# VH-VL binders against q96il0, part 321

Target 1, 167 residues: q96il0
Amino acid sequence: APERGAERRDTAPSGVSRFCPPRKSCHDWIGPPDKYSNLRPVHFYIPENESPLEQKLRKLRQETQEWNQQFWANQNLTFSKEKEEFIHSRLKTKGLGLRTESGQKATLNAEEMADFYKEFLSKNFQKHMYYNRDWYKRNFAITFFMGKVALERIWNKLKQKQKKRSN
Short names: E, the ipSAE of ESMFold2; O, the ipSAE of OpenDDE; V2, 0.75 times the mean of E and O plus 0.25 times the DockQ between their complexes.

## First folded at step 12 (VH-VL)

Design K5 (framework fv_ebrasodebart; at its last look DockQ between E and O 0.03; V2 from the best seeds 0.00; counts 0 for: pae O 12.1 > 2, placed apart)
Fold by ESMFold2, look of step 12:
Structure K5 (fold): chain C 167 residues (1-167), chain A 120 residues (1-120), chain B 108 residues (1-108)
Amino acid sequence: as target 1 above (167 residues)
Amino acid sequence: QIQLVQSGAEVKKPGASVKVSCKASGYTFTEYYISWVRQAPGQGLEWMGWISAYEGYTNYAQKLQGRVTMTTDTSTSTAYMELRSLRSDDTAVYYCARDQSHFPKGHDYWGQGTLVTVSS
Amino acid sequence: QAVLTQPPSVSVSPGQTASITCSGDKLGDRFAYWYQQKPGQSPVLVMYEDSERPSGIPERFSASNSGNTATLTISGTQAMDEADYYCQAWRSSTAYVVFGGGTKLTVL
């Protein structure tokens, strides 16, 4: 393909599709992978009789999904940018062009690319450690509220049995 | 004691730049985003952007994109906001404020504010 | 769309109930937050996560958020409650923090 303007030099690795959620759905459902994060978003159902506790759980899950999308979108862009910069720098040091004689994008061998991967992992170790800390904190909070919602639903079921008996 | 202490007032001419600092103490700096919020005289709060303390990535208000740069120094627990190409309507009090990274609970602690005056 | 609309002012008599609204498209899908700012001071968080009250904030402050509207309610309003009040939401489609325009509460 011809190069014009600042077009992307490599083929995108993932297929993305447009997905139209049902206008009326009574359940959560999973959409297609996000273009930048590669994560599949959950589209949350909002019932008509959502309790305050159920609403809080839903908002916690929505906020966590968005936080996760933002983190991985940023990391994917950083990885791609630093990978290209590494390749360009190493090709320049060798006195090589950015393209082969066939017009394909010049690359580095597996040993050279292993150096990049090691450097990237070392550079980002603390960032990923803090991400994992926040992920566990969020998961614990969500799990705790899921338990509270389950107990609330059991309690409501017992109240309906009492009401039915009283009639 | 949780504190956000900002640098002192600045007087600048149009076209100059200003860099405001915000030193955090009394908490784990990497657990919080730092937002920058400004308030022109007699006006409301205007969000400028935020920076993730542990990742260093930023999100800026559209109005300020290209003129603002936010950074952090984790070793000194300090956040910075630089605004370039200053205009008279950039005269405001500039606040830093924190919010939790793992789940935002609102801006619970604010700096004292830094008055930036842009005049000829 | 990404705008939070508040009335510019609200006036109440001492002891009465004040209500300050904050309107935005699907605001009830997000957590809403409220701040109080007195003249010459930094803002103070008075409500978070729609209806939660930070420690040190009097029980006469309450809030709700559903549909397109969040509401801050101050019962038994006192002269010391006279301030500017701002709502705030996190607008996730762009990772944006949005403040409302502010409401001046006057206690006469």
Scores: ipSAE 0.521, ipTM 0.775, lowest interface PAE 1.6, mean pLDDT 83
Fold by OpenDDE, look of step 12:
Structure K5 (fold): chain C 167 residues (1-167), chain A 120 residues (1-120), chain B 108 residues (1-108)
Amino acid sequence: as target 1 above (167 residues)
Amino acid sequence: QIQLVQSGAEVKKPGASVKVSCKASGYTFTEYYISWVRQAPGQGLEWMGWISAYEGYTNYAQKLQGRVTMTTDTSTSTAYMELRSLRSDDTAVYYCARDQSHFPKGHDYWGQGTLVTVSS
Amino acid sequence: QAVLTQPPSVSVSPGQTASITCSGDKLGDRFAYWYQQKPGQSPVLVMYEDSERPSGIPERFSASNSGNTATLTISGTQAMDEADYYCQAWRSSTAYVVFGGGTKLTVL
């Protein structure tokens, strides 16, 4: 039985650029755009006395970021592949080579590419819709926990003021 | 000229199904989405859902989930909307509309409407 | 579903400016469409994205957005402008279309 070669699903390499901020930083750092997703990663600061709510918020933000990075990395890869296939197919149909006489990569004009973009957007519309839905859900959760953390901080400040008045 | 021509008026009994057609002309049918909107007598516009003409992706209003089915026939440039388990409150003029863009954001062309009457 | 709120009716004298508002909590998707509907007719798109007018729509029609409120403005209102007007939004997260309740414009 011939071993059906496992089509290596070209999974976008999970190489989130591990931008490591300086250890002594007390704030969030924004890295350069990722080469696959084109999204700028955020390195989240971890306070020494992080509360359980703050930790939960940080984790949600991290997970959401990773989710976004993976989604857009895959989308950009798919887009690039399909675009190339479209160009090659169209050039072939026109009887044109993949390279010009000058050795440059043959390209399609803006009008021809408009068909590709329309088709690509149409085909991926549902995927983008689900992405947007999930994006809103995640951000809603983050915002909710941001509110909880804010309330916790207010409460802690009030307790500290009361303790200072009693002494 | 871009036109959407709908099927004629229908009279149905409660519990029955109705299928309304919308024939598109004057543009590339497969490049656009079709939305369905209904209007009860003396009431406002109610969005029912949309369908991608080429891929067949659909999105239905939550209120109509399970009762509505939208389809397209690319060979005839025709969109269809089927509504099942009809009730008296389904009495309305039903419109098909073309989306202005390649996304179902707004509607630039409308059918003439199809009156569906649900009566015992 | 996000609810778009419109005034049920607006009355103006001929030549006056009519303003119809459409308010919603998440109009943040910035896409307010406006439709005119006359009795017994299909809706007609009068304003679309970025306050643009379709071909054939008079220049007296304009639209603006401020915060969570979209406004359709009809300058120099004419008797022929008497109709029902509907605002419409699109929600990017669900791809749902939502219509306002409609506004009856009367030209007195």
Scores: ipSAE 0.000, ipTM 0.538, lowest interface PAE 12.1, mean pLDDT 86
ESMFold2 (binder alone), look of step 12: mean pLDDT 90; pTM 0.928

Design K6 (framework fv_ebrasodebart; at its last look DockQ between E and O 0.02; V2 from the best seeds 0.00; counts 0 for: pae E 9.2 > 2, placed apart)
Fold by OpenDDE, look of step 12:
Structure K6 (fold): chain C 167 residues (1-167), chain A 120 residues (1-120), chain B 108 residues (1-108)
Amino acid sequence: as target 1 above (167 residues)
Amino acid sequence: QIQLVQSGAEVKKPGASVKVSCKASGYTFTEYYISWVRQAPGQGLEWMGWISAWEGYTNYAQKLQGRVTMTTDTSTSTAYMELRSLRSDDTAVYYCARDQSEYPKGHDYWGQGTLVTVSS
Amino acid sequence: QAVLTQPPSVSVSPGQTASITCSGDKLGDRFAYWYQQKPGQSPVLVMYEDSERPSGIPERFSASNSGNTATLTISGTQAMDEADYYCQAWRSSTAYVVFGGGTKLTVL
């Protein structure tokens, strides 16, 4: 059986967002939309005295962001590829060129493209369901840790006030 | 393996016509465009035009409008370029090239070239 | 026709980095292609869209775009890299292909 050459799935290059926030920033920064995912990356601020709980929250947020970036980068690539293939296939089936006589890119009408979108969504429905499930799980976890961090900060402020009253 | 094999060298007189062939193999011929590029001795590359192998749509460089005709034969997977009213400055190596995608953006495979000499 | 401008020649020592520029007014059509041509041979595609390398092209070849200038970079230049290099652009409005004037790379 001839080894079907593994089609190198064009994995979206891990687009290292070249966005660097200012060095003196004490806040999270939002970068421009990523080229592949179209999601805006967030650069998370790292406090000098970051607590273990704050660090855990930050890491969880970062991991979730990376997960989202990778998912959408891959989905967008797949979408673009399949869309192009659909258009080409449909045009050929119609006996039409990939370009007009003037050399412009040939396009399909809105109705034909609607078929593509419907098929694409149907094909990827399960994938999107799993994504949504995991998205909610991750966000619930993040929210939970946000609450814990908030409580920790309140407690630390109260302890500091008590120490100042005792001196 | 993808290959473009061109016809042999031609010697023509001024005012004559030349027709160069380019036989494609190793891929689905009708899914791609073929471009023609020429190179005069000691000069750079000059794009002449492209043809869609399937539809036969053509786009020619403005300089060659009216003198050049590109055609394809899908049954033999062969592209043709005819240049008419030849002049001495048409002396060049002529290349056929496959476009990298279904659109004529860039050229990933090239023929070996065909020398056309125009001499009195 | 918009002309892509290249330096006529670039010289580098073996192991050094060679940079070849290609400039044009409307390189706004984002994609420069690069071709290597050795004497008596057909051009070979060395870089295509989004600075990608075709199969068989060494990793020492890279390309970048900045504004209206495309740059081909050859790191660790070898004697075998001596050739003519051409940039090429495609115009979406006319579907025309345009080549640069070519750059002779000499490895000294």
Scores: ipSAE 0.028, ipTM 0.627, lowest interface PAE 3.9, mean pLDDT 88
Fold by ESMFold2, look of step 12:
Structure K6 (fold): chain C 167 residues (1-167), chain A 120 residues (1-120), chain B 108 residues (1-108)
Amino acid sequence: as target 1 above (167 residues)
Amino acid sequence: QIQLVQSGAEVKKPGASVKVSCKASGYTFTEYYISWVRQAPGQGLEWMGWISAWEGYTNYAQKLQGRVTMTTDTSTSTAYMELRSLRSDDTAVYYCARDQSEYPKGHDYWGQGTLVTVSS
Amino acid sequence: QAVLTQPPSVSVSPGQTASITCSGDKLGDRFAYWYQQKPGQSPVLVMYEDSERPSGIPERFSASNSGNTATLTISGTQAMDEADYYCQAWRSSTAYVVFGGGTKLTVL
């Protein structure tokens, strides 16, 4: 199943090992957070005897993860850009410069910033509604295929038990 | 019943821009991506990019980055593709096509195509 | 850039089985899609999700995708199947859609 992450950027890359999945792992494993989406990618295990049904499930989960990573990476960037645009427009309205006397970016007080958060939520409300709709549809499909795989494995276990008894 | 109807053929000079429209009908517009795909005369299909109708998010082919803009108007169920700084090698038929948003099912419906001719 | 490689042409006699390949690095790790395009027409989706057939596509169309190769198979090929065929997949690192170069199927 895919997991949602925070909107913050990843930890800086200094001192972090290059991402490299274990080649002989028998399990799915989770990599470090993506620097733009803040989501941890799942690296899916590919068994040597993967059935066609298991393969289809793995591809669906992989595609869903990529879709989710892309959405949140873009939302994080959109949030940052719209925040700066809002600050710039409000500073211009007040007749203030974009930088403080010390050269740092000027900011707005908490009351003024609350207006941004309300505007951002309202402006992006429809987009997030459609994301949630698609997220549920994708997870329903994944759950359906997980059930089919589970049934396939149960029947294979029963066939193995019957085969052992008949020897 | 499901249709993607594109705007008519256009002739442009190098350096100009073109904006092709794609009006969707017979389905819920916001449940699908719209891809733009072009085909030069006698050549294969070349993907240009896609736009999510529900969020306006775009992803453009790297070759076209900076020259292409894709937009939608959900009130009219219409997608637009604008290609700027036209060159003679942009002469092609431009298609719009839809794909499902929840996971890829393929481009199941295509527009009729719009011929854009760029000549000096 | 990821590349999907298709043979430029395939010729078969009516009733024979046509096989059109599409090769790409680890293509079997992604869903593959197939399109048919007849002269002067828009492409038509004929296979999706590796091996699924849309409504209205004859059962003689089938497909598979494993390893580095996806294959479109048309059994009992008819004259009406004469067309260009394109495979399509994603380049996973950028959500970049890739089409193969196309295969002209000739039925003689």
Scores: ipSAE 0.011, ipTM 0.632, lowest interface PAE 9.2, mean pLDDT 81
ESMFold2 (binder alone), look of step 12: mean pLDDT 90; pTM 0.929

Design K7 (framework fv_ebrasodebart; at its last look DockQ between E and O 0.01; V2 from the best seeds 0.00; counts 0 for: pae E 16.9 > 2, placed apart)
Fold by ESMFold2, look of step 12:
Structure K7 (fold): chain C 167 residues (1-167), chain A 120 residues (1-120), chain B 108 residues (1-108)
Amino acid sequence: as target 1 above (167 residues)
Amino acid sequence: QIQLVQSGAEVKKPGASVKVSCKASGYTFTEYYISWVRQAPGQGLEWMGWISAFEGYTNYAQKLQGRVTMTTDTSTSTAYMELRSLRSDDTAVYYCARDQSQFPKGHDYWGQGTLVTVSS
Amino acid sequence: QAVLTQPPSVSVSPGQTASITCSGDKLGDRFAYWYQQKPGQSPVLVMYEDSERPSGIPERFSASNSGNTATLTISGTQAMDEADYYCQAWRSSTAYVVFGGGTKLTVL
């Protein structure tokens, strides 16, 4: 049993998976890692005079973050569930209980677990290939719109400078 | 489209327990947490706690710690709130409400409320 | 009752502007949210993240949050706006929800 560590305080209702950033931040804010996805959520800054192009970029980044968080949360959950199911079924086949005499969860050795890892990787191979492809597509789009926003801002400054010279 | 439908009114005696259900529809249940908020007659809103629908993590108001349990059933998209050791000052309308778990945007949808009356 | 303080009531003539305040220490450092509750009904979110308006909420609803005070403003107040209004914030970094005590808006 752990003592006087953060683990004892983890039984209090403090295991939140989300974060509410300070309102006055003038930059993007990064929260703590999500327990299941292990990714840090980002709350994106909304500027006072956001152009339609800037809004499109922000929404694209938000959508990509949500997609990425969902994928990894689901994959990690699937891995954990299938791992426990595999261990449970193999322990039952061996006539063993789910816990040792000391109360700890019964486990399988590395050779026994190798079958699980092989099966899991095989079943999820295509899903991870499509995820990787979609990840690159989304990041390319984000980079493209970041460039367009940067050019828009430069162009707006040039127009403001040109307007000043005419006065 | 999006709905939170709660179980019906309850009348309880002091010392009993009550379990209120909140069935969600029209959205992805696991992307939201469910807050429970109660309102005593003539009083304001009192937050009781929340539960993350996917992970099952809970955060309870300190004054209710030890008396309240919140659970979810992902297969039926239903959240539950159980309040034990009821007292007369637990008489209230109990609401469930959702908020986005990753990027909270406020409680945008609320259940219709469940009146729980505690009297001898 | 809550650490967020609201006036218990505000009265406004139809067509005039109503302002409902919500006071808390350094509230402007946190996002503020506003809810409308009509008698016998569930609360309805009318403003979020200080000044953002949900879809379906009229443009006459606006809000701000600065210093120790968040303010809900209803321009061109109508009889249908008569309701109780609650502000809400997050308590520090604990993810606790805090509601204000509520303000009864009367349209006479």
Scores: ipSAE 0.000, ipTM 0.478, lowest interface PAE 16.9, mean pLDDT 79
Fold by OpenDDE, look of step 12:
Structure K7 (fold): chain C 167 residues (1-167), chain A 120 residues (1-120), chain B 108 residues (1-108)
Amino acid sequence: as target 1 above (167 residues)
Amino acid sequence: QIQLVQSGAEVKKPGASVKVSCKASGYTFTEYYISWVRQAPGQGLEWMGWISAFEGYTNYAQKLQGRVTMTTDTSTSTAYMELRSLRSDDTAVYYCARDQSQFPKGHDYWGQGTLVTVSS
Amino acid sequence: QAVLTQPPSVSVSPGQTASITCSGDKLGDRFAYWYQQKPGQSPVLVMYEDSERPSGIPERFSASNSGNTATLTISGTQAMDEADYYCQAWRSSTAYVVFGGGTKLTVL
């Protein structure tokens, strides 16, 4: 029985952006757009005296970024695959080759592609709704922790000022 | 000279399948489409479908979807049309025809036809 | 499937002009090829969609398009022109080929 070659599910490689910020940077760095997600990754700065609250915020931001990268990488791959399949199918139906006489890749017109976009959006509507919901939840949490960190920093500054006045 | 030569007449029973061949000569086979057209006795022409000899793309008439399969052998410059689940109303002369261009627009050369008779 | 409508029969006297019409609602994408078929023979292309004649087709054959109607015209009709004539169109959206019902031309 010939071993059915496992169709390697082209899982978008979790391509950690090879962008390395300068070692001496005290700020977050934004990398170039990822080739799969088209999202620009952020390299988060880790302070030497990171508070537990700051660490929690950083981790939440990192997790959210990874979540976004994975979602859009997969979505873009799916879109590209389905688009290509649609074009090929439609060209086949029209009796057109995959290439023109000039050797160019045969394409569909805007009207024909409109059907693809409508279908794709319809098919993925629920997925996008869940994404949006989760995106808001995550960002709300991040914003909440940002507020807490801000308050903590204010409080620490006030304590330091009081200690300097007492000496 | 461009020629399409079809296989000989066939007699089949209901429920059987028939496969008709069409050998092309006198031109580059892979540059053209082949259409299949049938004609019942005393009736008009009915388009069945076309096939691209190069890509193998096919387009079948809706009425024949699921029952017809068109194929090509580029090594022998031969087109094939298989019709399954034959019925009495499938009795017809079957023609292969070359399309004029890279598109199935019109048919400039025709085979001599193959009579397929479906009888009990 | 779009249906092309032809008159079932047309009669003409020798030397007169015969006109065969082909009408369809969605002929709009590209107009009709014309085929001649004599009894017991394969169809022969007599007119291209652009109203051009294949080599070997007499000049008395011409075609025209107006709106949703294609017309094959045979001037100076001869006895040898007696045959069935079919129009054919191609639908660009589906790449379906559609034939008319055919017209029997009788030369009286």
Scores: ipSAE 0.025, ipTM 0.565, lowest interface PAE 4.5, mean pLDDT 87
ESMFold2 (binder alone), look of step 12: mean pLDDT 90; pTM 0.930

Design K8 (framework fv_ebrasodebart; at its last look DockQ between E and O 0.02; V2 from the best seeds 0.00; counts 0 for: pae E 10.6 > 2, placed apart)
Fold by ESMFold2, look of step 12:
Structure K8 (fold): chain C 167 residues (1-167), chain A 120 residues (1-120), chain B 108 residues (1-108)
Amino acid sequence: as target 1 above (167 residues)
Amino acid sequence: QIQLVQSGAEVKKPGASVKVSCKASGYTFTEYYISWVRQAPGQGLEWMGWISAYEGYTNYAQKLQGRVTMTTDTSTSTAYMELRSLRSDDTAVYYCARDQSELPKGHDYWGQGTLVTVSS
Amino acid sequence: QAVLTQPPSVSVSPGQTASITCSGDKLGDRFAYWYQQKPGQSPVLVMYEDSERPSGIPERFSASNSGNTATLTISGTQAMDEADYYCQAWRSSTAYVVFGGGTKLTVL
C-alpha cells in the first residue's frame, strides 16, 4: 500500500494548529489542555533550513507559551487554595463543619462566594494588570517578527524565481 | 542610572541562615524578575532561582528546594534571598541580577556580589 | 538539558580570533546569552538572543547558536578581553536558567 502524506492545515496568527499532525508533519500542532494551566500547548515545527529570523520567531513563540502556561498554572493553584481557605474560614465562623453529615464538602451560597471572588480579584488586580501588559508586549513582539519573516520569505521567493528564469 | 546594590559580606556558622538584600534603582522594578546566582571560590556561576518582582512568583533550583526563600518589597524596590541550614559548601559570592519578566533578554545588570562565608 | 559544557580554557595571541564554545542538547532551539567576568568583578552581558550585542560591547564580539552548539567569537582579541566567559540558556520545560561551566580566555 502506498504511503500517504501528512494532512496540513493553516495555523492561526499565534502559530497554532487545531490538528494533531502525523509523523513527518510540516506544521505546528496543538495538544490537549495542560492539567494545571488549562491551556493547550503548541508543538512547534522546526524546519531543517530555518533562517536566523525564523529561529528567533519560533523561540519567542515557545518562550511566550511557557510563560503563559506558568502564569495560569500558578494562578489556578492559588485560586483553588485561597477558595478552600475562604470556605473553611467562613464555615468555622458560622460554627459549621467542613463536611456535611454525608461526607461531602460543605459549601457556601452564591452570595457568600461572591465575597470570595471580589476579594480574590482585588488582591490579584495588579498581578493581572501586569500579566495583560506583558501579554500585549509579547504579542506585539511576535507580530513584529512574523512581519520580518514574511518579508524575508518574499525576498527569498523572488531570488529563487530569478534563478529559475536565468537557468 | 540602573543599579543593584547588595548588602555586605556575612560570616556564618553551619546550620545558620543568611538573608541577602538587593536594592534596585533607576528602572521600573516591577517590570523585571530578579535572579540569584552564586559563585563558589574559583568556580563558575550557579543559578539559584528567580522571583517575579511584583507578583512574587518564584522558581528555585532543584538543589536548593526547601532551603531557599526569595521575596521582594516593591515599596523599597528591594529583593531578598534567604538561604537556611547553611553548609560549608554554601560559601560563595551571591549575586542578584535582573531580566525582563515578559521576554528574557539576558541579565543585563548585576549587583556587586555579597560574600557569604560558612565556617566553624 | 542538564548541563551546558564549555572548554575550561582558551588561549590566543593578541590580534587573533578567539572562539569559545557552549554545548548542550538542542541548545540551538533556545536563545543563548554570553557573559564576561573579570577577576573580582560581577559578570557583564556581552551577547544576547544568540547573536545580538548590547550597547557598549565592541563589534569584535559576535556569536552564533545552531544545533547543539553556541559559539562566542572575539576577533582582534585584546589584552583587556582576558576574562572568564559564561554561556547561559533558558530551559523551557521548567523555566530554569542554566549557565555553562565557564571558559578562561588567556591573551598571551
Scores: ipSAE 0.000, ipTM 0.588, lowest interface PAE 10.6, mean pLDDT 80
Fold by OpenDDE, look of step 12:
Structure K8 (fold): chain C 167 residues (1-167), chain A 120 residues (1-120), chain B 108 residues (1-108)
Amino acid sequence: as target 1 above (167 residues)
Amino acid sequence: QIQLVQSGAEVKKPGASVKVSCKASGYTFTEYYISWVRQAPGQGLEWMGWISAYEGYTNYAQKLQGRVTMTTDTSTSTAYMELRSLRSDDTAVYYCARDQSELPKGHDYWGQGTLVTVSS
Amino acid sequence: QAVLTQPPSVSVSPGQTASITCSGDKLGDRFAYWYQQKPGQSPVLVMYEDSERPSGIPERFSASNSGNTATLTISGTQAMDEADYYCQAWRSSTAYVVFGGGTKLTVL
């Protein structure tokens, strides 16, 4: 049995955004869009006195961000590859070259490309459904922990006020 | 590994023609352009033209129009550059180069060069 | 044909920063490619149009564009960096490629 050469899945290189916020920042920073995912990364601020709940929230947000970055980086790569293959195949079927007489890359018209988009969406429909489901679950969890952190902060403020009144 | 291998050195008389070959390997030949660049002894780089490897579309430097012909053989992944009506000032090292883009913008891989000497 | 102008020569001491400029009237629309050529060798691409480095090119090589001038910068210049450097642009209207006159970098 001929060893089917492992198709090196061109995984989008996990290009760690080189965006580094200023060291003295006391808030979250939004970086430029990632070149693969086109999503803006968020650098989360870490307070010196981060509570366990705050830490859990931060980690959940970070994990969700990484999940989103990876998903869209892979989707965009797949989309770009399949789009190029579609264009090449369609041009060849038409007996056209891959480039114009002026040396520009040949393109398909909007109507022809609509077929590609329709097919691509159809093919990836289930994947997008799962993504959306997981996106909602993750965001619900994040929102829940945001609420908990808010309550904790209120409680801590109240305790501090009571201690100041007793002294 | 991507390689461009050119034909050997040529000595020609004035008025003659020369045809230089450039065999490409290590990539899909038909997806790229091939540019030709020459360099006279002790001089800078001079762009001669480009060819689309798949369609055979060409664009030549104005100075060389009518004297230069670029062709490709997709079956052998080989590009050719023919220069006619050779003059002494055509004495140069001739390079083929792959253009890294959907457009012939820049050259990421180069051949080893072919010396063409035009002497009486 | 658009002309790219480079200084004919630049000299730098080892460990210092070398800067090579490339100027052209329409360069503002296009970033320059940069090539290194050593004696008796083929040109080697050292910088892409988008200021990215090819694989194998040291991080000490960088490029920038300001107005109609592209600049190749070599930080911590080494003796091995002595070569001729050429800028190159592409003209969208004609699809012509244009090279600069070249700059000889000498490491003293």
Scores: ipSAE 0.027, ipTM 0.581, lowest interface PAE 4.6, mean pLDDT 87
ESMFold2 (binder alone), look of step 12: mean pLDDT 90; pTM 0.933

